# VHH binders against Outer membrane protein assembly factor BamC (bamC), part 4

Target 1, 338 residues: Outer membrane protein assembly factor BamC (bamC), of Kangiella koreensis (c7rcp6)
Amino acid sequence: CSWFSAKDGTEDIDDRYMKSQQDLELQVPPNVKQIEVQDRYRVPEGVIITNRNAKGKALSLDPPQLLLVGGDGVREDSEQSHPTVWVRHQDTPFMNYVSRFMMQKNIPVISSTEKQISSDWISDEDEDIFSQYIGSYNLDGQRHKVTLEIIGQNANEVAVQARNTQSQRLVDDKWVTMNTSKTVASQFLNAFLGFYDTERTKEARERILEEGTINVSLGTNSQGQIALIAERDLIAIWEHLPSVLEDLNLSVSDRDQSAGIYYFNVKEPETGFWAWLWGNDETNAKVDMEPGDYQIHLAATTYGVSMTFKDEEGNLLDSNLVTKIYPEFAASFKSRGK

## First folded at step 20 (VHH; from r6 with V33I)

Design u2
Fold by OpenDDE, look of step 21:
Structure u2 (fold): chain B 338 residues (1-338), chain A 124 residues (1-124)
Amino acid sequence: as target 1 above (338 residues)
Amino acid sequence: QVQLVESGGGLVQAGGSLRLSCAASGFTFSSYIMAWFRRAPGKEREFVAAISWSGRTTFYTDSVKGRFTISRDHAKNTVSLQMNSLRPEDTAVYYCAADSYGYYFDTPSRYDYWGQGTRVTVSA
């Protein structure tokens, strides 16, 4: 939804909607007999027998918050009273991932043990990065505490349970206790599971990069501009690119992961008196580029990741130059930057 | 130019306290996770503590939990490490580090910037 904000900040509320004069009631043409749709199916006025003492298991009218169990290696434990999943896990202590999650999302932590991590108050007022992703988890004027706990373990899986331990709502500028919610817990758990999946995937990719080769071809990016195409996912290329640049004796000067941009410098060749005799200084750039600053823009494509090269000003490099440096980059990627 | 400058190191007796400080400049301080690492003689650099962007989340290596406290001051672009109940095994060069990525913050290779370090010696 390209919010074309008009220059002057005034939301051109398309006056059309406001001026939508109540068009004339669609006059049913005279000859169309209003089919009296006899609503035969009277929704039985469900006597909400609010029987106060409903002896029956209070069916939580809360819409079942589904846990993200669609990921590989995650299954729900429906026998638990709180949102619980079994997660396939090996090697690294599981709670390290929970810790990383808390850190990365700027979630305050009250306590952390080998089996349990408890948050402090999480509120939309905190303007933290996590609040942007948790939806109803941070309802306006509410704050919540959540605990993640390992409640079971087998050889290949850990059972992780989420609990909303405390909830408050803001009333007249005072926090007042409210009932906790399994929904809040489920949302939190889902957020973590998303994070966990991402981290595990990343780790797997890194292992692949360490063991495998990356094929690079000359192609075009999504805009039709000349680019190198690496046959890996964006994260893999992002993680591998520093090694490639290093291998090529290029210096990473900066990076913007959010934008998918690497900045690198081509060093001035050391031209010594004897440089012609002893060959190129091993410290010189292994690509035929002019000294200066450059950019690599990474983007996901159907065939992998496009690497678009730009100069310091952000202009596309000449196609001939990109073609020229392609073999060196391709070779480096193939050698895993070693 | 990016700079991380550590201070506060020195000689202290076992059971004593030190406060390390790291002054950051040349980058957007608020956009980085800050951490302390240490390298003892003959050992590799190891993670000590990290603090999130907002400062609301902290992480410690097990050996320093309950003894060390990491904090940050956004107004001053500083990160601090309060070290209490120091032990001889805490003897090391302590390094300040900055990470913009926010993942694997216990791994040195993830950090973009490093200080020169400050030496902490704890005598028996």
Scores: ipSAE 0.093, ipTM 0.585, lowest interface PAE 3.1, mean pLDDT 79
Fold by ESMFold2, look of step 21:
Order: C-alpha cells, then structure tokens, then sequence
Structure u2 (fold): chain B 338 residues (1-338), chain A 124 residues (1-124)
C-alpha cells in the first residue's frame, strides 16, 4: 500500500511526483498545452496533485487548492495579488515543510527565514522532476525565481503565498527578462501543496501506529448539523473507523476516501432460542439503530474531525438517534488508545 | 565500509575563523545530502547546516546564517564548513552526517551515517 511505499524512502516520493506530473498531462486538455499563459488567466496546472489521494481517477475542473483530501484542508485566498491558500495546520512550524520541500527537491535556495524561503534560478533544462513540472507548458527555455511566504496565520490555519519574483527566457543563447507569471507561482504552490499533503499523510500513518486515546464528543459540524467530534486528524479517524464499526458489530459496505464517506450496514437482529443456541445474539449491532444502510461523512474542523451520520439516501439522521448511538461510538474510539 | 572523518577543529579566539572538512568513503557520495550538526557540553545535537546532493540547496540554523558556509566537492568526496566570526556559543563538537532520503535534514535521528566529530573551542 502507499504506507509501505512511504516507509521505503526517497524513490517512492520521486515516483509520486512523477505520477503527479503524469496525472497533469492526462488530465489537462490539449488546448491548455498550446496556450501561452498570462497573468490574466488562471491555469489550473496543479489541480491533479490532490487527486493522487482521492478514490477514483477523474479529471478535475476545480482550482488546485480546492482538491486536497479532507474537505476543509485548503482554501484559496482570491483577494491576494499572488497565488495564496489557507492551509489547515497546527502542530509544528509550517516553514519546516517548506524547507524540507526545497531540500528534498534540490531547489536552490538563496534566502530563508522563519516566514519566507526564496529560490535561485529554476529552469526547464534541469533534470530534476520538479524543474520539469514548473516549465511543463513552455518548451522554449525559461528560468524563474520563486518565493514561498507565510502571510497570515490563525489558530489552525496558515496562509502560504507563492510569488514568481523574476523570470527570464532563453533567446539566442542569452537570458532575457520576461514578465513574471502567476501561472509559474501557482505551479510552484501546487507542487509544494502536493508535497505537503504527501508528508502529512505519512505523518498521520505513523501516528496511527502509535497508541493514543481518541476522545469523541457530541457536537455540530461546520454546517450546524449534529455530529460526533474527534480531536484527531482526518486520516487517523479514517483509518480507525473500520475497527470501530467492527467493535459495534456493524459492517463496512463501501467507502469513498475522496469524499470522506464510510457506508455501513446495521443487520437484522437475531433473537430467541435459535440465536441463543448458535451464539448469534452476540453479533447483533451494539447500537440502537433500525436495520439498514447508513453513511458517516467525515470532514476536517477547527479542532479535529466531524463525523456526520446519514441514512442510505443521504438524509441527516435526527439528533435523538445520533445522541442515542453516541456513547457506544465514543467508547469504541476510546478503546483504540490502549 | 562507510566512513565520515571530520578534521579542522581546534581552539580559536572569538571573531576568528575555522574551516571544517569531512572526508566521505564507502558510499556513493553524490546520492547523499550532507550536513553538519554540533553538540555543546550538556546539550543534544543541534542542526548547523545542510547541503543537497548537487550542492544547489543549503540551509543553516539561524544562529550561524551569514557566518557559516557549507560546501561540497564531488571530486574529493568532501563536505566543508567555513566558520567565520566565531563566537563562544559556537563551542561544540561538530559532526558530519549523511542521509540518502533528504527530507528530515534538520533531525539528527533521521541521518544514515555519522562521523566521530571534531572539537571546536572558541575562547572569549
């Protein structure tokens, strides 16, 4: 699985970036490859990076920042003059990920502070995969300097901005200045976001292997709907849900990781002498729900993850039912920390 | 047989300079990032500087930026740390390290290979 690949080192990460480049080619309409990009046009060159984490292979028409796994993980700040996204982040200095990105991708760095890292020249003649990714829409020889900077921060989010600070093109064996490009800045930002998502996923998998208490409370999701709230990241809850459902004698019928949805079934209860005789009454659902098919929708929140329960048709379960089943789910989640 | 051998340490007055060198053998030098760490008495190893496979990417801890320069020489299989404007706080054993993965370049526990260290003492 991808977890095994993450533990095997550098070549897997390079393959993921190669796959991201490959996905970009497969998902980009032919006319995009012919277009000379300008500051006036938004070209979603990095949109496919987030699809590497989603179930299924679909061409995305959304802005690159909106495709990160986990719902509320990334949002664009369109009011900025340079490509900027707000990224959910709390636990460690965010700039550590930027510096690691630069080092691991061999991107030349001319300055680094706690809020900003600036590159030296990156050109399409470099053999590094990242250099080729930046220049994927221009085969005429260009080089660029780019900067990543934290321009805003709140309790659970950081605003990271990419700027293309200088650009040149090769004309008759000489580098001549050209206009800087929001497209190049967006490509750079999306490459970083793909790297960041990959590394956060690896970190979450490592945390899943370590024991820890999972506390679940009753609350509301970002839409004001009743939900179970866990103070853990999305991938941790995602990976624990099958075991929680099994503890409650509920079976996973399907799942959609890109949407953050688990589908599960509540079986018809077995009672009476025959159930006693065969021991089947011990396998009855441990929650008081009508038999049928249900959904759990996971979404990132300010403090963790919301789990919203819905019926087979996708209708919200009423608050009385969610309140009634909450104690068994909470108890099962808490046992995961032992 | 992998070896990293540091040299160039010694005693120097504050404001002086030293150049540390690390000779690498037993592995493909060009496939590794190289770094310098240091350990002051009673403290844990701390990151000083790192340099990428090609030498194009360098990072420094804040306290040494502008004073220290990391470089590598693929012909000699060496990494060097030029240390200028030395301060008493720079007194430590300096270690050369190599890592093939390159991600956690500032984290000592993530490095594949280590030298035995060279002592640098900066007197007031």
Amino acid sequence: as target 1 above (338 residues)
Amino acid sequence: QVQLVESGGGLVQAGGSLRLSCAASGFTFSSYIMAWFRRAPGKEREFVAAISWSGRTTFYTDSVKGRFTISRDHAKNTVSLQMNSLRPEDTAVYYCAADSYGYYFDTPSRYDYWGQGTRVTVSA
Scores: ipSAE 0.384, ipTM 0.793, lowest interface PAE 2.8, mean pLDDT 75

## First folded at step 23 (VHH; from v4 with S30R)

Design z1
Fold by OpenDDE, last read:
Structure z1 (fold): chain B 338 residues (1-338), chain A 124 residues (1-124)
Amino acid sequence: as target 1 above (338 residues)
Amino acid sequence: QVQLVESGGGLVQAGGSLRLSCAASGFTFRDYIMAWFRRAPGKEREFVAAISWSGRTTFYTDSVKGRFTISRDHAKNTVSLQMNSLRPEDTAVYYCAADSYGYYFDTPSRYDYWGQGTRVTVSA
């Protein structure tokens, strides 16, 4: 919900989109071979009611102009002059996904480089590109050129910026230059992000289904700290980890995909008088950890994905403890990867 | 102490090949994007190639695409630039650079560390 809150206090009252994203299952059900991917960035049809001021300002029925960052792994870079997001991404050519998006949506391309792709004129015939991801976008009598560009990257993320470079409107059957719009750029970026998320999720699921078991070993992260190393790509591990945690009776409390962090809780053992009778071993953590809140930090490594364990305060867990819980995690990953 | 030491430069005929190498020390090599830049006489330093942390992703300036290949060896803490089909316009001092973040990695100002450079001269 925080992603739809503007700094000026505006809040989107319609939270259906956010709710739908949060409820998406990250794991493929057992024995399912058909991959069904739900679009995580698609805004429901209709008008999103936004409240500019919680203190009673008139409700705006205008479509949100904010970037659709409700999906995991996307964060806005508000310091940029143009719509920019950091996208959780592996060390793979990011522009391949942009190219795929352009191709699949039949968007004409003027230029393509490893860093930038520029469209040709997008017109009324291409309205469905926008409507699929962000709802209604009226291109009637208008055409636009947009550019997607990588402006930065780190170990886990790529910064992608959208720019509306040219715009025209049809006046008396003639195309006339009009001002470019950040809104157009944002809408295009949102459309791409929706595609990207869907595609990456699909790929991850396909890999899980095809590759089977995930091997986990004890190793070190890039900082030389003790960690579990999973021999899969970052997205796959990210998607798989909730199931592992569940299998170990650990409760996911929160997650930050941009940062590559899972938050989970170790429950207090049930010590009730009847606990022995109902023996629901199902409620106790299957790892020998003290009750409390913990963190798993995921990072891509040369050998797969490092999982670094931390306590509630963000301190590294003791190496002995990590070593102790390693077999349970490894077994869980192996069993769930089938 | 952080050091980037370039080697492999020299005189080569047009159409020839050179392999540049840069040895890195004094920092965690795997945590940095590595890049090559070049400065021709009378020109500004320009981006040539960059390679990501894992080495999977590479970027090149358009003029060298298909001719140059950047690679890195984590075991040796080295980054290399294989230059094929060299042209006189490739004549420059080539610099190795390291960037910890990779924000605008095609811009010199973003790089943390620089080598002293190695001279490449391509004769007609």
Scores: ipSAE 0.066, ipTM 0.542, lowest interface PAE 3.8, mean pLDDT 79
Fold by OpenDDE, look of step 23:
Structure z1 (fold): chain B 338 residues (1-338), chain A 124 residues (1-124)
Amino acid sequence: as target 1 above (338 residues)
Amino acid sequence: QVQLVESGGGLVQAGGSLRLSCAASGFTFRDYIMAWFRRAPGKEREFVAAISWSGRTTFYTDSVKGRFTISRDHAKNTVSLQMNSLRPEDTAVYYCAADSYGYYFDTPSRYDYWGQGTRVTVSA
């Protein structure tokens, strides 16, 4: 382990990684009217525990799926029977983003109105890339129809609800009706929210860059692993990450500049696992992570910097955990960009 | 040289049908969203229909939903607009357009290439 700036003036001997990445600028090709940002948001896959014939408490076929509410201005409406989020949105018709999402992902559309878009059948026979976003396990031998609908609106927000309206599974080469799933709806909504976040970020990029704000989205690194994507150059993220970690009450324990790795520690909470949400204890981690040592691996990408989270042994953190901590990191980065 | 050449326009009676075609050349057709726009006399150019890269996703302006169908043929590098149940208000010059970006597909300014247009006249 090497220290980024050793007090003794020693520099990391191998800074080739950082040097090579420093030259990478997010440049817009001259012939491009707008920066094309690919939606890299990936919805974490859950394990479907299906014991269809289990005598007793049938395990729900639907793994728990959290909604992505970490985006700027997104909050969950938990009072709804279907996955629903309120999104802060004022300037452009919200459904335009839904339409763009459908277009971008090549999702067939049966109907489109000012308040509702309904898909045709979505299956794994479709573009493989979409399966990566909503969870391939739900599409394996299955097909689903989903609806996104504005179910509420106020002066600053729209409530968007996802519903899985129809589902079928392939049995002996025939499509058979199966129960719909809130999980499928949630995953679809999350995929859209990822897209929405990316699109909004892109739209605001010029303004944000001028203002110095660092936008972070949930996406994938170059290896297809879940990661946070920051829309800044590697140097900027490297410089800001310690402050972000500090802001989240995470302690930087070490860093490897040549490898682009930060090591940090999550302290034992003093007041229980909910302390990070409700605790006034300024010493507790502001992320819902187990106490221990962790790593963040930074890598430059075409669209910014990927931040890949690993445990002490260097194993990739669970996608659900990364999704869970995403809002806190994103908020912290955003506040530091000034 | 990039070319979009529209055909199939003409005079038709209300309730009739026309099929417009647009032949694309000079660019990688499969990498572009294709769309149809129209401009009626004294009006601004308006979005009619768009089709995604794969052809699996289509969008239509509300006034043509259920009547118009956009399709594309990658082998022939063509995009078509089947127009059924035509109305006098459908009278316009119809333009074929191509967009590589694909986000603001209902916005004319986002399209990279345009055809010269074909005139459709629907008589009462």
Scores: ipSAE 0.375, ipTM 0.751, lowest interface PAE 1.3, mean pLDDT 79
Fold by ESMFold2, last read:
Structure z1 (fold): chain B 338 residues (1-338), chain A 124 residues (1-124)
Amino acid sequence: as target 1 above (338 residues)
Amino acid sequence: QVQLVESGGGLVQAGGSLRLSCAASGFTFRDYIMAWFRRAPGKEREFVAAISWSGRTTFYTDSVKGRFTISRDHAKNTVSLQMNSLRPEDTAVYYCAADSYGYYFDTPSRYDYWGQGTRVTVSA
């Protein structure tokens, strides 16, 4: 959640892959001292830690009806008649995370399937802290049933829709039917997204701290294009990639987490006596690439993550070039792991 | 000091019923989610059912939905698993478990406390 840490909260992390990695590790995480040292190291002098750690996520939560998305791996689908967001997520039983949210928040469930979970009645008397997400006014004297459903899926994204299916208001100690509300549905969806993002951020950080070296190989992405392949989850590679680029003296110029893209620059090499004299040649790019702007596209695969290299215009880099730069990237990834 | 004691296991014919019970002591029962897990011969522990601290929220593994019912009694500090329409595939040692955080209800390594288990055998 720090500015020098990559943002996470994408929902396209392969849950089966994460479970298999945990199966290979000890039942108890590494020493607490390791976690403490990591946190202290990530806060260098002169870096201001924001109070929310992810301001884009806060924007998604603050306006519950108008804005559902902060840009961190979540995008709104405004074409739908009910509140719907696309969440970066691949090859994982997404509904497991909805079930965990329902259990943790003590939300009563009337039905649950692989694509849909429907609540029983939710009111202020039933929610411990849930009212901070829906608001006490919306539940004062009211109760609602809400459904979360997967309505679409592609290679890297899942479309999650919330519907308010039944609503009632309390009149003379009797519950009477009232019209359902897109606002209640949006508030419920935002509550899920906010809580889920927080929990996924914590587990991603725990996994990064526990895992060892990152091994990278040549292969192809899901579209058959040449790519670098890592048998690690998407958020782990996303969070390590800036450090890898910096190790290779490449500059991150921009990033788009919802699209899974890093933009970087290869600078003109500095050579000659004057560059040597001032030490400038030690910061030259450590990969044999033409100077210019490039892109790395990250996507989840069945067993890990693919990293596809493209030029400034989005055209694939030549396979000979990718093969040539691969050893330096692989070496940098390997040196970053513990 | 924490103790979870299962009871109610035994031998039953296919199609029969059993009710497992787990008595809890040594912790504040109402602050914990409760769950049942099972370990079949030659297999790893698997999730069976979980119930929230208030009892309002329950989840079941697919193979037992509609046949098993989890419940809890705060007055007796007991969690129960009613098992109906039993099948030979339900043969396992059943474990009671408790967790104070309650998020990873389906993940055995995340639970704080475990019972010793009670054996259920279902004959064809």
Scores: ipSAE 0.552, ipTM 0.867, lowest interface PAE 1.6, mean pLDDT 75
Fold by OpenDDE, fold request of step 25:
Structure z1 (fold): chain B 338 residues (1-338), chain A 124 residues (1-124)
Amino acid sequence: as target 1 above (338 residues)
Amino acid sequence: QVQLVESGGGLVQAGGSLRLSCAASGFTFRDYIMAWFRRAPGKEREFVAAISWSGRTTFYTDSVKGRFTISRDHAKNTVSLQMNSLRPEDTAVYYCAADSYGYYFDTPSRYDYWGQGTRVTVSA
């Protein structure tokens, strides 16, 4: 957070930050054994800072304009007047991902074409259920419209530009027009890029599973119930399952080896400004499961080990849900079985 | 038991209008994206329209943009498709679908539940 560390409240663009001598280690009070540095503001790797203010200018309360470029084949186009990135993309229409993003985040859309999608007003005031996803756009009673547009394309990349087209603030229960902001556009673009990266990663995993030796498949257990079938012995699966769960950001809560049961917890997704902007928090579950406690029952079969999923009460999970989580589990097992 | 029951189909002349309705039961309606698909004779099932959980976000296939409107009623657990300016090429069996995933709303394979369909015939 060096850009906020100026003694006089001004942006210090000077290399002084690089020369900042480690001040005296804050002595942890004797009664505090572990300083949980809740680094809630961890900037993801691969961020480009844009629009640096001149040295000596008062620090803005607005977050710096950052674009995420560390993703799979994403680079900033700094020549553009509006936040723009080139994204490596092939085989599927790019705007499908934008549409999916808009739908997933419950962002109202005014218009949708092959090259452009425009939002309606984005504010957390209108919908309690989804306020956690769009709250970042309602700073101090504000609402914004944003557009994502393809402004260029080559053989392997698509140039995507974000624009904040309209902005309003609430004054005395009336919406009043305000100036648009590149910051808002950048934030929106970053949110999309986070989503895009997640989706592309998932697709890549699915492709790997299709092309490679499948170690885990969808099948049925001995009772005819839907299950994942791993082509390994029970001991191997038992030993690897904790790592798989960890890889999927699931927490093992208990295990019963005699019964062949693992207990795990799906954490509630972290909500907040950063979680939304940067996509899913690294701590969020990587599977499409509701928060709660679950069970995996392991049993030896003729073809390997069946993994039957159950809820906290011991009821079978819906077959559709098992089908949905299958690719992630399979990918994780495959990566661990080598 | 999960049920999606379509209604409102029928025969209509070109330029006419129909309103399709789908009644949902047996699942938490608010937790699903709802969509309409259609299958014309000799063709594959295709995406028509989708509506987000709250109803704030809607998408349409290009051929129906400006003519069709998807809506949902949480109190009644229904999703509707208002079809205006109907064309012979709109002739198809229309299906209601529910999606809990939400990422691939334009792909049939991602939908959890399907209705039996209602037939729409548009005469020249």
Scores: ipSAE 0.436, ipTM 0.800, lowest interface PAE 1.2, mean pLDDT 80

